# VH-VL binders against o27280, part 451

Target 1, 266 residues: o27280
Amino acid sequence: MDSMNVPEVLEIKRIVEESESVKTFIFSWDFRREVRPGQFVMVWDFRDEKPMSVSLIDPVRSEIGISIRRVGEFTDRVHGLSEGDLLGIRGPYGRGFELMGRDILLVGGGIGMAPLAALADEATARGMRVDALVAARTADELLFLDRLEAAGVNISTCTDDGSCGFKGFAHERLLTLEENHDMAAVCGPEPMMFQVMRILDERDVPAQLSLERYMKCAVGICGQCCLDDTGFRVCAEGPVFWSQELSRVREFGRYRRDPAGRRVPW
Key: E = the ipSAE of ESMFold2; O = the ipSAE of OpenDDE; V2 = 0.75 times the mean of E and O plus 0.25 times the DockQ between their complexes.

## First folded at step 19 (VH-VL)

Design Ag9 (framework fv_marstacimab; at its last look DockQ between E and O 0.93; V2 from the best seeds 0.85)
Fold by ESMFold2, look of step 19:
Structure Ag9 (fold): chain C 266 residues (1-266), chain A 118 residues (1-118), chain B 112 residues (1-112)
Amino acid sequence: as target 1 above (266 residues)
Amino acid sequence: EVQLLESGGGLVQPGGSLRLSCAASGFTFRSYSMSWVRQAPGKGLEWVSAISGRGGKTYYADSVKGRFTISRDNSKNTLYLQMNSLRAEDTAVYYCARHDWYGSFDYWGQGTMVTVSS
Amino acid sequence: QSVLTQPPSVSGAPGQRVTISCTGSSSNIGAGWDVHWYQQLPGTAPKLLIYENTYRPSGVPDRFSGSKSGTSASLAITGLQAEDEADYYCQSHDSSLSGSKVFGGGTKLTVL
């Protein structure tokens, strides 16, 4: 296996507080290990290891950023760290987003905006027009708005509670926006992604969606991240899939599996 | 700098035809839906027609449906409005307008006058 | 003709606040469609003043503000100036009129 399968112990260079519940941890990175938006890394806190999306890819400063939402014991411990503390990083892994055309739509829910923020930077650097629909439950959970604005991204927000932007779900807002896009990239809660995918498919907009599944090895060997009916491994053939690939996956949008393999509705 | 320049207006008899053009510059033309919006002398704004950025979808106000045809040539950065079976009620200044993502008209031309009189 | 209703005219003295209403229905503003506002100075093309209910394009003074609630929207102008004398239009989209952009009837603002 290549060097990305062994954790490298790296010093936390900077911590950016993106919201009350989301921090971006920035590390020095040797870009001979190429990183693409939509790929992920395994973050090791010397007790446990979890997949995390890359949200910042900066070859000029030789830095990557990894955005982590505080949702449980592992992420609580990581959020308690300071600059100078150590984490193990292995990767990157998975298939990232592929850019096409001149006009891209981004639809992100919550922490799902993390890989899309990295993609937005790349798309704007290529001279693409970028429209981003940023969704969250509340205004305080909308991520990366200032960064997207500074990059020249056109932003629309929606919140479940209506505290910022359109009150409602991302797919509902999408129906009230103009349609001139060559492709879309979607990342967020799977029910949201399913509804957004249906709209984009009906409009014949090629879409790439990033899925989350339970992972252990991250390199496609252990089988823990497989999707029903197709055998697709989220860590190897994904996490980014084209909508056409996902249309053949019966579980997408309907259920997930816990670590014991039981079906759990979304 | 975004610029929209209408042309092709003039005097025409009822039942006649006229083709308006709008030359676009300063932006990636194919990325934006475009509209024609008209304003009769002394009256308010009336949306007439729209076309998607790549030209595949067209929309018309009921008052012009079946008589007007919107089109675009993205290789020439030009929007068109073919106006047939013209009526006195079509007398107006016709504006070319660009849509933004939110559905507003963020840039307008200066307009071209169409007068339909016998 | 007009799907959105605006008062035909409003007036105010310099320095005052004026508001212009835009009343729609459940098929346009009430269905979640945004409201945009345009200023048309005498003899000129319309100019975008407010988009997406509340946002100002670059170059529009912050004394112009927009709001939306229910099936209605409002444009507020504070610190009224002589150059604000113009016609003002609201615009949205109506779901019952496939692909249709809709304008209000327009409001003539007179600065006294």
Scores: ipSAE 0.749, ipTM 0.884, lowest interface PAE 0.9, mean pLDDT 90
Fold by OpenDDE, look of step 19:
Structure Ag9 (fold): chain C 266 residues (1-266), chain A 118 residues (1-118), chain B 112 residues (1-112)
Amino acid sequence: as target 1 above (266 residues)
Amino acid sequence: EVQLLESGGGLVQPGGSLRLSCAASGFTFRSYSMSWVRQAPGKGLEWVSAISGRGGKTYYADSVKGRFTISRDNSKNTLYLQMNSLRAEDTAVYYCARHDWYGSFDYWGQGTMVTVSS
Amino acid sequence: QSVLTQPPSVSGAPGQRVTISCTGSSSNIGAGWDVHWYQQLPGTAPKLLIYENTYRPSGVPDRFSGSKSGTSASLAITGLQAEDEADYYCQSHDSSLSGSKVFGGGTKLTVL
């Protein structure tokens, strides 16, 4: 058995272009190593390493998918790769989503839809009713719509510019939708998640939210992803947190730490 | 296949009471909010009342507040409308309708006729 | 006296384009609530025609289209057919009425 902390060099089996800035890289996966929606892996291009959410879990095909948005030097290099090229994958790490009840609400923004897409597949496979509010700045940035629709997910879209669906933000759209859900899963820009969480709390809907922070070790040692006041490590106790847990986190929706440990406002 | 079947309609005198039922099938009943919508003869549609999937929240049009009570039994997949102190203006075909996630009525029953007359 | 205002009737010849307006206010359509449309054929229950302003349920032809702007919505029917003769209702939600759904007065469409 390979050490969980040693990157496994895997061949890119397929690349799916999700949008202009997002690609999904598909790998063969040995499912003796369990992976859950909401968990992340460390992706190594033999120069640098970054945490990425798992967006596809397919036990039938023995595959996983990792969706990556092009945002900097590392992701630029990765986006330049082709099928057959190699990447190092370490993990999975972190706490994933838990499913409960029969009706689930998904609220995702931008690349935040990546872990939620994987969750949607699991939920629908279990026979749950899944409603997904998919938000983005523009229509071209909306992710996984065809995939979600094919899975039987009810979709509502929201765009900042109104180019598709509701014109406005996810929390504004949420106020205009029906409320019959046993739980919610949320992932996206932290300001969005903060507002969505408030609404869900007012509606007494149990919610899980996936946070993003700067991660270095992914194993809870370095402390770079530690949340103020609580000492929660996003890589160890998260990245998925219950709303009750996040209510104790002062920095949530307000600021984050940069690689130097400085406070950076959202 | 989603099906909604209303029953309980009939003739009643002013001031009387009537209880409507809507039997639902073909979907997970508790997962959806339900409404009653009525239509007087030759007139338009009027929303009457709504109830959340779990039954925790109820809503009423001003025209029926204090007189009508909406309820549901999810174990029986049945929606109810208890109508008290009935008036002539309550005469209508009463439809039960399912809410989709967007707040539209995606499925309707065939309706049951309620006639309030002396 | 409906919260949403529709023309009482519209007419068109086969193959023509007709439009049905639905005028609301700042407490319903203008507040961001979606508009839905229903078709009611003579002697039948209403049927959902357009949901969430612009989307068509399965089975609804693409010659039916919906739009929303400001405090108003519109239903357009292109390539008018004889079977389109029916009553059409817009529906939304009103924030001032505590969770109340609201309908337009309905529009009778006659195909000439």
Scores: ipSAE 0.896, ipTM 0.941, lowest interface PAE 0.5, mean pLDDT 95
ESMFold2 (binder alone), look of step 19: mean pLDDT 93; pTM 0.945

Design Bg1 (framework fv_bamlanivimab; at its last fold request DockQ between E and O 0.84; V2 from the best seeds 0.87)
Fold by ESMFold2, fold request of step 20:
Structure Bg1 (fold): chain C 266 residues (1-266), chain A 119 residues (1-119), chain B 107 residues (1-107)
Amino acid sequence: as target 1 above (266 residues)
Amino acid sequence: QVQLVQSGAEVKKPGSSVKVSCKASGGTFRSYGISWVRQAPGQGLEWMGRIIPRTGRANYAQKFQGRVTITADKSTSTAYMELSSLRSEDTAVYYCARDDQYEGNFDPWGQGTAVTVSS
Amino acid sequence: DIQMTQSPSSLSASVGDRVTITCRASQSINNYLSWYQQKPGKAPKLLIYAASSLQSGVPSRFSGSGSGTDFTLTITSLQPEDFATYYCQQSDDTPRTFGQGTKVEIK
């Protein structure tokens, strides 16, 4: 481990309350450590360490934002923190998204919109046309809508319960959307991503998908983030993969692994 | 476009309280906050506090801590500010404003509610 | 609390003039700075955010610049409807604070 791989202790500068279950924690950041959309950081609360999505990359203000969904003991503790409290951050790690062409489609489910919000900011700054399909269980869980609108993103929504936008799953809404994009970026629950990837492949739309796997080292040494069949390390060769790379991965969309590495169903 | 509409002017006696409403029309609050800002006659603008309606969390300027309560009702897209133990120096126009959590700016503003405190 | 100091406190200008108003923060606020216009008896109206970003629907004769502690609002080709008081506001730290205002009077 070099000095970059030791957590830097940073003060929480601001907390944005995105939803009942999601907060964005904003930190001052020295951009000599470049951060690109789709890369991740390891967040350390002095007891445990977890990979988290970067949702805001702002070199002008020297700030990053890290969006965290409350889902368990670690994230419950982090959600209990206030501005001025400390967290350890190491990274960034992994391969980020690559932008191509002029028209991009983003498909995000739940917290998966976090890295896509950062990508949307970069794409719009480059002058690209950005369409986003934002999915959640309910209207109150649709993330980043106001920020995406302010950036000039064209938004379509879907909710499981129909409380906002299309009632149903993201891939069902996708079937009714325009097919004229130069690329797509996809992040969310892995079953959703699998279905979305199949549709985009049939339409010959190049797609990049961001995977989540259990991580310890984040630099490709410990092997905890490896995919079946290929040996791809999500922390090193990913977390962003092209759909063609994932077509060779048997586990994608079919099962997940717990912290001990055991296969469990989605 | 979202518009904020506030309740009407009020005349109050010292020691009483006032509750001002702020209703969004043409949309919902979504992830925005609602801030309250007051302006005494001939004076500048003073931030009092903010609520995030989606989560119900509020925070207040230290000057008003203990006298102001800010609440919201998501089902009616309405925020409320209650100021207690009124004094004559609380005579002001009270504005609500939609508060961007990232930028911290205010847009749009309500039309304002004049509160006069006199015996 | 971050103190915001505006200069001048008032000014008079003719239609067509270029007007500059300054705002100084007591500590660096990066570009967490907004400008508002307030006409008598009306609510404030957002003009500029993030120091230099023009709010939608605001005429292009308004512009903002600066970062850190020193900021300016510029009005080119002043119009009769620009008679108002102008406020700066910082949002880098809590509580949010405003400058004392600059009254612009059309001659």
Scores: ipSAE 0.811, ipTM 0.906, lowest interface PAE 0.8, mean pLDDT 90
Fold by OpenDDE, fold request of step 20:
Structure Bg1 (fold): chain C 266 residues (1-266), chain A 119 residues (1-119), chain B 107 residues (1-107)
Amino acid sequence: as target 1 above (266 residues)
Amino acid sequence: QVQLVQSGAEVKKPGSSVKVSCKASGGTFRSYGISWVRQAPGQGLEWMGRIIPRTGRANYAQKFQGRVTITADKSTSTAYMELSSLRSEDTAVYYCARDDQYEGNFDPWGQGTAVTVSS
Amino acid sequence: DIQMTQSPSSLSASVGDRVTITCRASQSINNYLSWYQQKPGKAPKLLIYAASSLQSGVPSRFSGSGSGTDFTLTITSLQPEDFATYYCQQSDDTPRTFGQGTKVEIK
């Protein structure tokens, strides 16, 4: 049995309160086990297990950060934890983002900014120019703005209610931006990603998108996260996909499957 | 690029309370904290507590627990520090500072508020 | 609580001198250490964060080093505007704690 698949019990070193609904949990990490932006880990609270994206990768401090949004019973329990408490972590899993070119555009919505924040750090460290379009429902839900600014990222914000930046959706804001980039990385609500991908394709901008699906095994065996008509496993072939790959996925932007395997519209 | 502007100097009697304000410029609070640090005349810096304005959760140094209350008003982008049961030893300059939740450093600082406690 | 001890408490130096200030933590704080400069009647100013990262706008003559428990602030060539009190601060645990300060005076 691969030791990577056995959860390691780790102490929560610090908790960053990102918003009312999002917390980032910081853990010590042995970087002999490499982790890339866009990859995820399985978080185990000794009752249930859920996949979570890595939002911070700090090899200097030997730390990683996992940002978690409060959305259900599992995340409610996790959000009730304090510094010093324990969680089980196994991974990392999946395919992360690949950086190319000199100029990169990040488009993120809500908690989707988590993996993009980590990607921004890497891109900046490599000397790339990074532009980020950060979307949320309200100003209070915009994530990682301070981190991105500190890293030298050029930020554009949009909110549904107009409380900060452009009033509207991410794809609408994107249409107002004329600048092209060498590549784009996208993560957020799937309807947002679908529209953003369409615009980027029309502009001939290579794009990578991170998908969210129900996962159980994280190792490509159970098939719970299989995408219709392709057989792509989000946990193995993803969660990061190129736009060309997603063009083959009929369900993308249209529906997902719930834990029972039923089609659920977005 | 946020700026912090504090309320003016205060002169208080022993046993009374003082409430100092700290207004942040640049719009609504982001995902940073506001820490309060005081400095008695000729002395060093002493951390009193911190609030995360977005969530309203505050932590205090044990020395001040029960006597200090830190709050924040998101609608006005203003943080407050209230210290009760004032004594002469509380005479100091009180600073608010932006507290980076990842780094834990303080930047920028408010200009400071002088609080004098005398009978 | 984590105790921060600075050395020396005060020093006298001349313009152009190399100045070194040390800060020791009572336990390991990784690199969660910041340095501040404070002039009389003014608020502290952040110089270094994460033990060795220079804050934007701070002259390159300032540098920080160290990890774990021992940290150093170095001014390669002291300038007239550098006469002030310097503080280290740990951000690894709550409560946040400062060193007692180091006053750099004109010789």
Scores: ipSAE 0.937, ipTM 0.963, lowest interface PAE 0.5, mean pLDDT 96
ESMFold2, look of step 19: ipSAE 0.810; ipTM 0.910
ESMFold2 (binder alone), look of step 19: mean pLDDT 92; pTM 0.942
OpenDDE, look of step 19: ipSAE 0.910; ipTM 0.946
ESMFold2, fold request of step 20: ipSAE 0.773, 0.807; ipTM 0.873, 0.906
ESMFold2 (binder alone), fold request of step 20: mean pLDDT 92, 92, 92; pTM 0.945, 0.944, 0.945
OpenDDE, fold request of step 20: ipSAE 0.937, 0.936; ipTM 0.963, 0.962

Design Bg10 (framework fv_bamlanivimab; at its last look DockQ between E and O 0.94; V2 from the best seeds 0.86)
Fold by OpenDDE, look of step 19:
Structure Bg10 (fold): chain C 266 residues (1-266), chain A 119 residues (1-119), chain B 107 residues (1-107)
Amino acid sequence: as target 1 above (266 residues)
Amino acid sequence: QVQLVQSGAEVKKPGSSVKVSCKASGGTFRSYGISWVRQAPGQGLEWMGRIIPRTGRANYAQKFQGRVTITADKSTSTAYMELSSLRSEDTAVYYCARDDQYEGHFDPWGQGTAVTVSS
Amino acid sequence: DIQMTQSPSSLSASVGDRVTITCRASQSINNYLSWYQQKPGKAPKLLIYGASSLQSGVPSRFSGSGSGTDFTLTITSLQPEDFATYYCQQSDDTPRTFGQGTKVEIK
């Protein structure tokens, strides 16, 4: 709440090229400022500021990684940066994932795998059994497979075009998997998460889901990321929500609000 | 399990170019890089450069900048290293290795390609 | 560039001996340090990564320690197949650099 709200100018230590559209930027981090999987930071390129998920948390090396997908002008500029360049980072913000039980299922789509990759590292470090369902449009868009495998995660893949793993969507692949887990963590396109949540609820698997909304302040003041009917602020009460909480959110899986506050369908 | 298989030995004249291939079998490149490392006779290991086949982006050691070109063909899971303006000092065994982008270690390695530069 | 200095350059040992090889970086490299074993006419083989993580399939007699600038590879009980040249490699910065190598010979 105090120094957390002041952007710290950090040097990009390394850049990992995850895919053609995704890069992970690695920074030295003072872990006196705790960060949890599922939390986000505000990234400032000295012109604009955007919320980004933390995808790597390494207290041993005192490093964090932020994965950014190239989707617009801001991210175009950031993707043009090199090692040694500077970015402003403030945070972390929001509610992260909570680990429960011994067996965890991760279901991620596209860049949604970013926070789940960090969660996978924590879970495996705790000796948990981790299964991950990784989804993408194509094989070349599947993220973090190498990291997950190295961490001992059991991976199942699915792609829209069938170029890798199961041909189809994540929820379709999930229906073919009969094993139950103690908990699940889900992050990706909201329509995917909506379908996955329904399946998990039917199976009585406790699930946490990470939402993405337009954010400005990141501190629960401006209300730009408020969810209809509940008043939940994604930056404060989220971005990680339990399935029971999201069941109360009318807009979930249906629409979001744009920067002007208008409803935009998924 | 991924294996790297390199092209055969080469004998070249000074001033010529050599292109060595490295094919990944038993898997794909995924998000790994491919690094090239050479070893002169009786000498240590020297990193030359790296490519991320998934993106096609490469970087090089300054010593070889402008003289080495590393490329990759995702459709054939093959990486290439081309070294131009060959000198006698370029006589060495050239290795490709899978490069972990996070850890930076090399595993597995190709079997090596002997390149001899002589008049 | 980060310079890596190994010591000793060579050593003689017997089967069953404890062998220690050190590697020093010219600047801090955190724990981005890997150890390789190379036998004549063969490609290097990864033994340790992240300074202390044992690569899968590598015998437990191999271990790595250290952080910052000073690192150590230890073989608790040297076996006949362990006679080889060992290299350290930093991966904290580009270009990647190797130590000059340590040749472990039979006494």
Scores: ipSAE 0.896, ipTM 0.941, lowest interface PAE 0.6, mean pLDDT 95
Fold by ESMFold2, look of step 19:
Order: C-alpha cells, then structure tokens, then sequence
Structure Bg10 (fold): chain C 266 residues (1-266), chain A 119 residues (1-119), chain B 107 residues (1-107)
C-alpha cells in the first residue's frame, strides 16, 4: 500500500558531472509519486542506504535528478557507477519548500545548492524573480551556476579563497545584497545557515532553511533524525523548517550528532 | 558572451596525427562540456567525443575510441582534440562546441579547423 | 546508436513559403531534440532545443514541434538568408547523433 517505504530499483539514465566531487544522477520517474523541491530520497546501492538531495524535478520529461557529493565509502561506490547501472530509490520524504510572493532569495553553500536548484526551476516557472547567492570554498566547487543562469536566475557568488566573486562567507556577501525579497530559502553548512538566518530575521524576510541530520527510516518512526529540545523529526516535520520554528531549537548552529548519538561541533 | 576560437588549418600525411585547439574567451568553461564534431566535405555532422573541463573526464564515440584523445587546460580555458593514425577519410572540418550537460545541445560552435590528409 | 532520419534530403522554395522539415528517431528520445542551421563554409547555428524551445536571437519564423520519435522544424515565411542546410540532433543517449541534413534552396 505505502510504496514510499520500499525502494524501487531504477536504471541510471544519465550522469551530469557538476564538479570534481559532485554528480547528478538522472532517472526516469513516475510522477504519480509527486516530488517537491526540498524533499529528499533514500538511495540504496544494495549495501547501504543514504538520504540524498533531489536537484531536478521534470514532470514533462518524467525525470528526476539526485545530486550526490563524494565524501565517503558509500558515495565513492555510487560515483563509480555508469549510465545503465542500477540504484534503489525510495521516497520522496519530508516537507519541501513553500513558495510565496514574487521575489525570492536563495542562499546555498556547496551541495546545499541542490534542493535550491530544483526550487529555482519551480519559482521561475511560476514567473517569480529569483536571486541566488551561491557559496563554496573555491570556484571549482560552485554548483549549478550554468543551470541557474539559463533559467534566468540573478547570481551572486562568494568563495572562501576569493577565486570567484566575493572573497568571504555567504553571510558577509548577503549584507551587500538587496533587502527587498518576499522570502528566502537557505541550504548549506549549518553554521552558514545560522549566520544567514540571523541577518534575514533582522531584515524581516520570511526564511525557510533545510537541515541535514542522520536518518534511518525516513518516515518518522525511528527517532534518529530528532532535534534536541523540540522533538522535531527532520525526515517528517522537515527537512525544511521556517526560521521561526528553528528559533526554538537550541542545537541549531551549535552542534550535531554522529551516528552513535554523540554531540560533535559543526 | 563566450566565443570558441580554434587553431588554423592543417595538411597531414596518412599515418600521422593532428592536434586541434579550442580556446574559450569572454568566460570560462565552468560546468559545460566541450564536444568535438567533424564534417567531411559535402557530408553531415559526426560527433567524436566530449570532455568536461572542470573534471577532466572525457568520453568518445566508439568509432574513434583508441584514435582520439580530448583534453583541457582550465588555466588557459583551452580544449584540445588529437586524432592519430590519420587516413584519407579523416579529411574534414573539425568543430569544437560548448556542450550543455543537461540538454545536450551545442552552442556556441568554434569556427572550424580544416584538416586535409593527403599523400 | 539512435539513428536520425531527415526528410526531405533537399527542397526548393520561394521567399515567403512555409517550409516543413521532418526528423524521425529510431527510438523514443522524449523531447531531447535540437535543430541547427548551417550555411556553406560556416559552423552550425543552434535554432531550437528541447524539440520546441527557440534559441535566443533566432527569428520567430522558426518553430519546432514533436516528441517521442517524430519531429518537425517549420519556417513560416522563408527569407533569402534561410538558404542553408538544416540538421536535427538527438541528445537522449550517447553517442549524440545527427540527421543527414536537409538542404533548402530558395527558388
């Protein structure tokens, strides 16, 4: 009955090489299972299963794209696959972004741009004006710039090393941008999101932020994705939260938990 | 706007090789690919292969596998195509073109490089 | 490899005519189809991508339609500068493949 809980084995139709460390895997998808920007899927390589960002939602072509950063053993194995190889996909899961108004600001760091790229496509399709601040450590790690430009998104960049755009952090660049947005969507390293959220709150810009936490079930029953102090489940009540919801969460921006449940700094 | 400027015409003997350059100006490669497409006199267009300069990864049409090598130098925004073991049927105009990884279309194209293989 | 077959191989038409060129894929390519114009001695120029999306700077007299296996390029009022060879190209699968071309001769 509940097809969201059982992985479907799908063939990799196409691989887009976004950077040295990021690939987007494109699959045919039956959109009777609707997908919203900000939702995630669980990717199964027949040995392990990890949550991954949906970065392309194309009902016209019946395709989705899932962007994966190479960061460890699981993602190394997936990056070694070719077109025609198989992966298991279950989902989508979680609460996606809600669009409002006519003018949206996207603030993305690293792979955090993946769900924002999907949101940008939806926003431009609705006729909204989209500004994006895209952050990375270096120019070669800036993601989705060509795709966003082709969609008509107004792009600002920043890099830690200054190799492209503003030299510095995303929140520092944000201070120099226009303040007249109807909403913002933010995804990236949690320390960056905390700093960006503070600026957006001071400007009274409604903001939605996408969090990352450890996940097992993805349907809200195991408790592994719970946030301290509130009991919010990132896989069920999130991964997208309004800034006002996160103001109740003491851990946000301060620490995270490893798979053993141990508090670690960001 | 990005422009692709190719190296000049070449005349080669059978069995030799040719290396054609393709320099981007007015921008960098970013995440676009660079494809190579050839056209023999009076004939249609034939895709040879592609490189993604940001990652350095290339792939080739089966027909050219083993004879073609496509490379890129990000620091100079230049891609290269080398075709070895030349034969008379390799006489063609060789184009580079910017390759959209999602859509797969080619825009812009270089001006073309004529390669004549004659003995 | 996906074979792309264009029709006709050539045609003659007068200025002002409506011209239609067809392209057929050997298997479904969804809408991953592009059209190019090539004038003698020049590089190809992108006209249409995604089967029906008009490239920036291309005159609105050009249009594309179709999906799956059957596609059409239409010029609704042929102009003297439209003398050229036209190619379709699929990008649904590797290798990228082109039709054999359609030569349009004015008059």
Amino acid sequence: as target 1 above (266 residues)
Amino acid sequence: QVQLVQSGAEVKKPGSSVKVSCKASGGTFRSYGISWVRQAPGQGLEWMGRIIPRTGRANYAQKFQGRVTITADKSTSTAYMELSSLRSEDTAVYYCARDDQYEGHFDPWGQGTAVTVSS
Amino acid sequence: DIQMTQSPSSLSASVGDRVTITCRASQSINNYLSWYQQKPGKAPKLLIYGASSLQSGVPSRFSGSGSGTDFTLTITSLQPEDFATYYCQQSDDTPRTFGQGTKVEIK
Scores: ipSAE 0.765, ipTM 0.893, lowest interface PAE 1.2, mean pLDDT 90
ESMFold2 (binder alone), look of step 19: mean pLDDT 92; pTM 0.946

